# Designs tried in a protein design chat: VH-VL binders against Glutathione S-transferase TCHQD (TCHQD). Part 11

Target 1, 266 residues: Glutathione S-transferase TCHQD (TCHQD), of Arabidopsis thaliana (Mouse-ear cress) (o80662)
Amino acid sequence: MQLYHHPYSIDSQRVRLALEEKGIDYTSYHVNPITGKHMDPSFFRMNPNAKLPVFRNGSHIILDTIEIIEYLERIAEVSSGIEDATFNREVVEWMRKIREWESKLFTLAHIPDNRRLYVSKFLRMVVIARMAESPDLASAYHRKLREAYDTEDKLKDPGALRRSKDHLLRLLDEVETKLEGTTYLAGNEFSMADVMLIPVLARLSLLDLEEEYISSRKNLAEYWALVRRRPSYKKVIGRYFNGWRKYATLVKTWMFVRVRSLLRKY

## First folded at step 20 (VH-VL)

Design j5 (from o2 with heavy chain I109V)
Fold by ESMFold2, last read:
Structure j5 (fold): chain C 266 residues (1-266), chain A 120 residues (1-120), chain B 107 residues (1-107)
Amino acid sequence: as target 1 above (266 residues)
Amino acid sequence: EVQLVESGGGVVQPGRSLRLSCSASGFTFSSYWMNWVRQAPGKGLEWVAYISSSGTYTYYADSVKGRFTISRDNSKNTLFLQMDSLRPEDTGVYFCAREENSYYDAFDVWGQGTPVTVSS
Amino acid sequence: DIQMTQSPSSLSASVGDRVTITCRASQDIDNYLNWYQQTPGKAPKLLIYDASYLQSGVPSRFSGSGSGTDYTFTISSLQPEDIATYYCQQYYDYPLTFGQGTKLQIT
C-alpha cells in the first residue's frame, strides 16, 4: 500500500491517522503542494484534480478520504475476521459532518495576505508552465488555474468567509455537547470520527486560534489534550506542529519558499 | 507561590489501604492535569497515574491498575490517590505533580513527597 | 512500554568540566523527551523539555539534543550546585517512563 500525501494537509493527516491507529503498514510518498510538485505532469496524469491524498493498493486507487477509511476498515475486518464495533453508523455520520466544513477558505483567510498571495502567484506560474509543457493535459491544468482564481474571489466575499466561520462554530458546539456524555466523539472508544476531527483541531492550533475555538470550550479543550497523548497524533501531526514545533516548522517552510524563489527553481 | 503538599503516607502491612492527599495552592487547580509519580528507596522515578483537569479522564500504570484510584476535588484544590491491596513493591515516596501544559507531558511543579512503606 | 536506558549510571567530574549524559529509548520517540534534576532528598526539577528546550529559570549551561532513539544531556561547565541525579522521561506513549537515573558527583 502506497500513500501520496503531504504532512500538512488535513485530509492527508486523516488518512495517516487511520493507518496508524489500525496498525497498517504503508509506503509514504511526500508530494509538496507549496513547490507545485502535485502539479507535475506524471503525478497529474495519475490524479488530474491534483488533490491529496492519493491511496493505492495494487491497481486499486482511491482519492476520497472517507472512501479510503472505509476501505481500510474493510481490509482490517477481512484480515482479522473481527468486526470493529467502533466503526458504525454514528461514526460515519460524524465523519461526513466533519468533512462538510470547508477548511481551505477558512485557512487562507487566516494567513497573512503577503505570504498567501506570494505562494498563490508562484503556483499559478507553475500551472501555466505545465500547460505549455504537456498539451494533452491542458484542459485539466486550465481547470486548476480557474479554481485558483475562484478561490481568490471567494476570499474577497465577506459572506463566504462568515458562513465558513459560522459552520465551524456550529460544528464545535455540537462536538462540545456530545463530549459531555462520551469520552470520544462517537462513544467511549476512539474511532474514525475522532480521526476526522483531530486534524481540524490541529489546524486551529496551527493558525493560533486554539484559545478562541478550543480553549473556550471546556470539554473540547480536555478532549484535545487527551487525543494528543496518542502515538498516532504524535507521529502524524505532533512531529511538525506540537507546541513550539509549529513555529520552527513555519519558519523552515517560509525560508524554503524564499530560497526557491531567489534561485528561480520551479 | 505555587505549591503542592502531599500527606497521608505511612507504614502499613501488605493487603491494607492508604489514601494520599495533595493540597494545591497559588494557581488555578481546576485548569491543570495532575499526576502521581513514585520513587522506591534508592531507585528511580515511576509514573503512576494522571487525571484530567475536570477529573473526567484518568489513566494508570499497569502495576497499579485496578488497585489504585486517582481522583480530585476541585472545590477543595485537592488531588487524591486511593491505594488498595498494597504490596511491598508499592513502597516509596509518592509525589503529586502538575503538568505545565498538555503539549509536553512535563511536570513543572512537584510536591516534596509523602513516604509509603508496605512491610510486615 | 517504552524502555529508557541512561548511561552512565554514575559519574564524577571536576568543577568546570563538560558533562554528558546519554538516554536511549527502546523505539523512536521523535524528541518527545524531558530531562529532570533531582537533588538528594528533594523533588525533581524540570530542566529541559521536548529534548532541547530550556525551562524558564534554568541556567544556560544545561542543554539537550538528540533524535530518534538517542538523546544527550550536557552541562557545559559543571558547577558545585549541579550535584544531583538526572532523569530522562519520554512522553511518546503511555505509560510515561523515566530512565533509571544518572548520579553526578564532583571530584
Scores: ipSAE 0.835, ipTM 0.934, lowest interface PAE 0.7, mean pLDDT 89
Fold by OpenDDE, last read:
Structure j5 (fold): chain C 266 residues (1-266), chain A 120 residues (1-120), chain B 107 residues (1-107)
Amino acid sequence: as target 1 above (266 residues)
Amino acid sequence: EVQLVESGGGVVQPGRSLRLSCSASGFTFSSYWMNWVRQAPGKGLEWVAYISSSGTYTYYADSVKGRFTISRDNSKNTLFLQMDSLRPEDTGVYFCAREENSYYDAFDVWGQGTPVTVSS
Amino acid sequence: DIQMTQSPSSLSASVGDRVTITCRASQDIDNYLNWYQQTPGKAPKLLIYDASYLQSGVPSRFSGSGSGTDYTFTISSLQPEDIATYYCQQYYDYPLTFGQGTKLQIT
């Protein structure tokens, strides 16, 4: 089993958390979306949408995060000899609910403009370079360029930004309410519902929004502290983004992009 | 000044119970996760249990699970450890310790400890 | 459980000496490690957190390094007040576990 992923990808974090929680071994491939590695022809041919993560088991490739997690659940079930380990209805409902919130626009809106625009331009240059190198993929690369411009337009739309924020607020309020009655999101046991939520909270923390969105909610704050104690979190997210680590990670990435840009190495 | 003060230690026979208390002052007690750590005579440190800020979440070392109960009263800035079915191996100094933050399970504030002796 | 093994168990050094203590974990703990100092008759004191970060108020002669399973605690210039037992502690997984301690004495 192979996983193409990156720590900056929320969905990658979800899948990796699931893998770790289930104790499933896999081969890890980092595909850095900030440096444009997801636009490499080899990866792009496999996944023209250039979205992370990509899960591969032999000839079977799964791109959807929930489908991957469901697949992993089945693997774990088979290995454990437990035939009836179907997801609880409540778990599935929460997984879907959490997935409905798209984090991309929200994340980009909270990145300083100078950095955001710099990276955006860099990535467009990368796509253009790849397009020139692989004419057979030109149409697909062109779609990615269009998407990039569309994203920029959405970032200029206050209504779109507000809708994204409001959606997140509603989600977190619902989570807060749920946690009043249960230890974890879908009950008193840790589940894949939590696996879906944890990267969202981690993203908020990364963006320095923890005080505003998490700490302001009593149950959620305590829950967030709890789940960060898990080895899966520490391995998948914490090693990159806990405390001072987040600054080191971000600076490293930024410097890498700057150097490549200066050298015109796309 | 930030301070933790343990009390309730003593000498008891095996099978008996003790209740330890830890009084907190100088900080917002209700905002911190708290822990008990013990130290047998002449030995190293052993983590015993943690409790979340509101008391919602608790976790125990296997050596004390089912026998010890960690709790807290935030209105009184007090942490508790109910110790039932005590054994000779439970003998030692018991420390209450504050977690600095949720990113680093580091104990930045400790009490001076209260001694517990379990002997026939 | 993650086992933490310190080396040496005891150490004697002179004032001004460089002192090094090693802590080895039974598995990769990814820098989720703290170092404590415990002077005789007192409670432990946090010195280093996250393997290499100095706790506020702690003298700069103390430092930590390492990665994976192997970590090192260093006193660059030993002082008389440094007589204590030192402990490493992992917080990668529960239960939290400590090393057996290193008793440091001054000659």
Scores: ipSAE 0.922, ipTM 0.960, lowest interface PAE 0.5, mean pLDDT 95
Fold by ESMFold2, last read:
Structure j5 (fold): chain C 266 residues (1-266), chain A 120 residues (1-120), chain B 107 residues (1-107)
Amino acid sequence: as target 1 above (266 residues)
Amino acid sequence: EVQLVESGGGVVQPGRSLRLSCSASGFTFSSYWMNWVRQAPGKGLEWVAYISSSGTYTYYADSVKGRFTISRDNSKNTLFLQMDSLRPEDTGVYFCAREENSYYDAFDVWGQGTPVTVSS
Amino acid sequence: DIQMTQSPSSLSASVGDRVTITCRASQDIDNYLNWYQQTPGKAPKLLIYDASYLQSGVPSRFSGSGSGTDYTFTISSLQPEDIATYYCQQYYDYPLTFGQGTKLQIT
């Protein structure tokens, strides 16, 4: 099994957390979306939406995060012979509810405009170069350019940003209430519902929004501290972003983009 | 001055119980996750259990699971360890320890320790 | 459980010497490691967290480094007050585990 992912991607983190919690071996391929590597023709032919993660087992390619996790659940059941309650009705309902929050717009709204525009310009130049190199993919590359401009238009819409924030607040309030009665989100045992939620909390921590969104909620704050004790978190997320590590990681990432621009590598 | 002070240790026969207390002062006790760590005579350190800031979440080392119960009373700034079915292997000095924050699971404040001896 | 093995078990050195203690984990712990000092008859004291960060108020002669399974703790210039037993502690997975200790004495 192969996973094409990047450590910063929320959905990549979700799939990797599921793999680690289930003890499933896989081959990891890093695809850096900030440098436009997800737009390289070879990867783009396999995944024309240029979304991460991409899961592959033989000839099966699965792109949807929840579908990937459902597939991993079936593999774990066959290997262990144990029916896993992590895919009961409540777990699935939480997974879908958490996925519905639009994390991309929220994240971009909290990045300084100068950095965001610099990376956006770089990525547009990468797409243009790739279209020239692979004319058979030009229609798909044009679609990606249009999606990038549509996202920038949404960032100018204060109503869209407010709705994303209000959605997150309602989600976290619902989680806070649920955690009054249970250890984990869908009961007293760790489940795929928690796997879907943890990267949301990690994103808030990465954006320095933990005090506003997490610490203000007593049950959620303790839950966040609890789940960070798991080896799956430490390997998938904490390796790059735990505590002081996040600042070193962000500095390295920005310097990498600057060096590639100076060397004119696309 | 930030302080942790343990009490309740003593000499007891195997199979009996002890209740350790840890009194906290000089900081907001209810904001911190707390732990018990023990040290057998002439030996190294062994982690025993943690409890979350509200008391909702607990976890135990396998060697004490089912026999020991960690608890806290935030209104009294006190951490407890109920030790049942004591064994000679439980002999040692018991420290209460404060986690500085939840990112490093590191203990920045320790009590002086309270000795527990389990022998016939 | 993650087993932590320290080397050496004991060590003697002179004041002013550079002292190095090693800690090996039974698996990759990805810098999830803390170091403590325990003076005889006293509680442990946190010196280093996350493999390499110095705790507030700890003298700069103490340092930590390493990666993967292998970690080192260094005292750049040994002082008389550094006589203690030193412990590493992993926090990659529960139960938290400590090394068996390294007893440091002055010649």
Scores: ipSAE 0.824, ipTM 0.927, lowest interface PAE 0.7, mean pLDDT 88

Design j5 (from o2 with heavy chain I109V)
Fold by ESMFold2, last read:
Structure j5 (fold): chain C 266 residues (1-266), chain A 120 residues (1-120), chain B 107 residues (1-107)
Amino acid sequence: as target 1 above (266 residues)
Amino acid sequence: EVQLVESGGGVVQPGRSLRLSCSASGFTFSSYWMNWVRQAPGKGLEWVAYISSSGTYTYYADSVKGRFTISRDNSKNTLFLQMDSLRPEDTGVYFCAREENSYYDAFDVWGQGTPVTVSS
Amino acid sequence: DIQMTQSPSSLSASVGDRVTITCRASQDIDNYLNWYQQTPGKAPKLLIYDASYLQSGVPSRFSGSGSGTDYTFTISSLQPEDIATYYCQQYYDYPLTFGQGTKLQIT
């Protein structure tokens, strides 16, 4: 099994947490979206939406996070002969509910304008260059260019940002209430519902929003502390972002982007 | 000013029980995850158990699971360790320890320790 | 359980010497490691967290480094007050485990 991902992507983290919690071996291929490498023609042919992660097992290529996790559940059942009781209807309902929150717009709205606009312009220039290099993919690249402009328009729409924030607040309030009655999100055992939620909390921590969104909620704050004790968190997310590590990671990322910009590598 | 003080240690026979207390002062006790760590005579440190800030989450070393119970009373700023079915290998100095924060599982404040001896 | 093996078990050095203590984990612990000092007859004191970050109020002569399974604690210039036993502690997985300790003495 092969996973094309980037460690900073929420959906990549979700799939990697699932793989680690299930003890499934996989081959990791990093595809860095801030360099535009996910827009290279060879990757684009495999993944016409240029989204991460991309999961591959033999001839199976799966792009949707929940579909990947469902596939992993079926593969684990076939190999062991045991259905995972923690993967039930409530878990799937939580997974869908958590996915519905748009994390990209929220994340971009909390990045300083100068860095965001710089990366946005860089990515648009990459798309234009790739269209010129691969005319047979021009329609797909044109779609990605339109998506980039649509994202910039949404960032200027205070209604869209307000709806994303309000949605997150409702989601976290619902989680806070649920955790009063159970150890984990979908019961007293760790499940794929927790796998979907943990990267959301990690993103809030990365953006220095923990006090506003997590610490204000007693049950969620303790839950966040509890789940960080798991080896899956430490390997998938904590390696890059646990505590002070996030600042070292951000400094390295910024230097990488600055060096590539100076060298004009597209 | 920040202080942890253990009490309740003593000499007991195998199979008996002891209850250790840890009194906290100089900080907001209810905001911190707390731990017990023990040290056998002339030996190194062994982690025993943790309890979350509200008391909701607990976890134990395998050597004490089912025999020891960690608890807290936030209204009295007190951490407890109920030790049942004591064995000679439980002998040592018991420290209560505060986690500085939940990111490093590092203990920034320790009590002086209370000695526990389990012998016939 | 993750075993932590310190070396040496005991070390003698002179004031002003550079002292190095090594801690090896039974598996990759990805810098999830803390270092403590325990002065004789007293409770441990946190010196270094997350392999390399110096705790507030700890003298700059103390440092930590390493990666994977192998970690190093260093005193750049030994002082008389540094007589203690030193412990590493991993926090990659529970139970938390400590090294067996390194007793540091002055020659």
Scores: ipSAE 0.828, ipTM 0.928, lowest interface PAE 0.8, mean pLDDT 89
Fold by OpenDDE, look of step 20:
Structure j5 (fold): chain C 266 residues (1-266), chain A 120 residues (1-120), chain B 107 residues (1-107)
Amino acid sequence: as target 1 above (266 residues)
Amino acid sequence: EVQLVESGGGVVQPGRSLRLSCSASGFTFSSYWMNWVRQAPGKGLEWVAYISSSGTYTYYADSVKGRFTISRDNSKNTLFLQMDSLRPEDTGVYFCAREENSYYDAFDVWGQGTPVTVSS
Amino acid sequence: DIQMTQSPSSLSASVGDRVTITCRASQDIDNYLNWYQQTPGKAPKLLIYDASYLQSGVPSRFSGSGSGTDYTFTISSLQPEDIATYYCQQYYDYPLTFGQGTKLQIT
């Protein structure tokens, strides 16, 4: 089993958390979307949407995060002999609900404009370069360029930004309410619902929004502290984002982009 | 001054119960996860249990699971350890310890400990 | 459970000496390690957290390093007040576990 992912990718984090929680071994491939590696022709041919993660088991490729998690659940069941084959309805409902919030727009809105625009321009240049190298993929690359411009337009739309924020607030309020009655999101046991939520909280922390969105909610704050104690979190997210580590990782990526831009090596 | 003070230790027979208390002062007790750590005579440190800020989440070492109960009263700035079905191997000094922050399970504040002796 | 093995169990050194204590974990604990000092009859004191970060108020002669399974605690210049037992503690997984301790004496 192979996983193409990046530590910054929320969906990648979800899948990796699932893998770790289930004790499933996999080969890890880092594909950095900020540096444009997801636009490489070899990867792009496999995944024209250029979204992470990509899960591969032999000839079977799964691109959808929830589908990957469901697949992993099945693998775990077969290996353990434990007939827990079906996600609890509540787990599935939470997974879907959490997935409905799109983190990309929200994240970009909280990045300084100078940095955001710099990276955006860099990525556009990368796509253009790849188009020149692989004319057969030109149409798909054009689509990605259009998406990039659409994203920029959305970022200029106060209404769109507000909607994204409001969606997150509603989600977190629902979570807060749920946690008043249960230890974890979908009951008293850790589940894949938690796997979906944890990366959202981690993103908020990464963006220095923990006080505003997490600490302001009593149950959620304790929940957040609890789930960060898990080895899966420490391995998948904590390693990269705990404390000072988040700055190191971000600085490295930024430097890489700057150097490549200066050298016009796309 | 930030301080933790344990009490309630003593000598008990096997099978008996004992309740330890830890009084906190000098900080917002309700904001911190708390732990019990014990030390057998002449031995090292052994983690016993933790409790979350509000008391919602608890976790125990296998050696005490089902016998010990960690709890807290935030209104009184007090941490408790109810010890039931005590065994000779439970003998030692019991420390309450505060976790520094949510990122590190590091204990930055300790009490002086209260001695517990379980003997026939 | 993750086992923590310290070495040596005991050591004697002179004032001003460099002292090194090692801690090995039974598995990779990814720098989720703390170091404590316990003087006789007193509670443990946190010295190092996250494998290499000095706790506030702790003298700079104390340091920690390492990665993976192997970690090192160092006193650059031993002082008389450093007579104590030192413990490593992992917090990668529960239960939290400590090393067996290293008793440090001054000759």
Scores: ipSAE 0.912, ipTM 0.956, lowest interface PAE 0.5, mean pLDDT 94
Fold by OpenDDE, last read:
Structure j5 (fold): chain C 266 residues (1-266), chain A 120 residues (1-120), chain B 107 residues (1-107)
Amino acid sequence: as target 1 above (266 residues)
Amino acid sequence: EVQLVESGGGVVQPGRSLRLSCSASGFTFSSYWMNWVRQAPGKGLEWVAYISSSGTYTYYADSVKGRFTISRDNSKNTLFLQMDSLRPEDTGVYFCAREENSYYDAFDVWGQGTPVTVSS
Amino acid sequence: DIQMTQSPSSLSASVGDRVTITCRASQDIDNYLNWYQQTPGKAPKLLIYDASYLQSGVPSRFSGSGSGTDYTFTISSLQPEDIATYYCQQYYDYPLTFGQGTKLQIT
């Protein structure tokens, strides 16, 4: 089993958390979307939508995060001999609910314009370069380029930004309410519903929005502190984003992009 | 001054119960996760249990699970450890310790400890 | 459980000496490690957190390093007040576990 992922990718984090929680071994491949690695022809051919993560088991490739997690659950059940392999309804409902919030626009909106635009330009240049190198993929690359422009347009739309924020707020409020009655999202046991939520909270922390969105909610704040104690979190997210680590990680990536841009090595 | 003060230690027979208290001062007690750590005579440190800021989440070492109960009263700035079915191996100094923050499970504030002796 | 093994169990050194204590984890703990100092009859004191960061108020002669399973605690110049037992502690997984301790004495 192979996983193509990146630490910054929320969906990658979800899948990796699931893998770790289930104790499933896999081969890890880092594909950095910030540096444009996901636009490499070899990867792009396998995954033309250029979205992370990509899960591969032999000839079977799964691109959808929830489908991957469900697949992993089945694997774990078969290996453990435990017949109760089906996600309970509540777990699935939470997983879907959490997935409905798209983090991309929200994240980009909270990145300083100078940095955001710099990276955006860089990535566009990467796509153009790849297009030139692989004419057979030109159509797909054009699609990605269009998407990039669409994203920029959305970022200029106050209504779109507000909708994204409001969606997140509603989600977090619902989570807060749920946590009044249960220790975790889908009951008193850790589940894949939590696996879906944790990266969202981590993203908020990464963006220095923890006080505004997490700490302001009593149950959620305590929940967040709890789930960060898990080895899976520490391994998948914490090593990159905990405390001072997030700065180191971000600086490294930023420097890499700047150097490449200066050298016009796309 | 940030301070933790343990109390309630003593000498008890095996099978008996004891309740330890830890009084916190100088900081917002309700904002911190708290822990008990014990030290047998002449031995090293052993983590016992933690409790979340509101008391919602608790976790215990296997050695005390089912016998000890960690709790807190935030209105009184007090941490508790109810110790039931005490055993000789539970003998030691019990420390309450504050976690510095939610990212580092480091104990930045400790009490001076309260001694517990379990003997026939 | 993650086992923490400290070396040496005891150490004697002279004032001004460089002292090194090692801690080995039974598995990779990814720098989720703290170092404590405990003087006789007192509570432990946090010196180093996250493997290499000096706790506020702690003298600069104390330092920590390492990665993976192997970590090192160093006193660059031993002082008389440094007589204590030192403990490493992992917080990668629960239960939290400590090393057995290193008793440091001054000759």
Scores: ipSAE 0.914, ipTM 0.959, lowest interface PAE 0.5, mean pLDDT 94

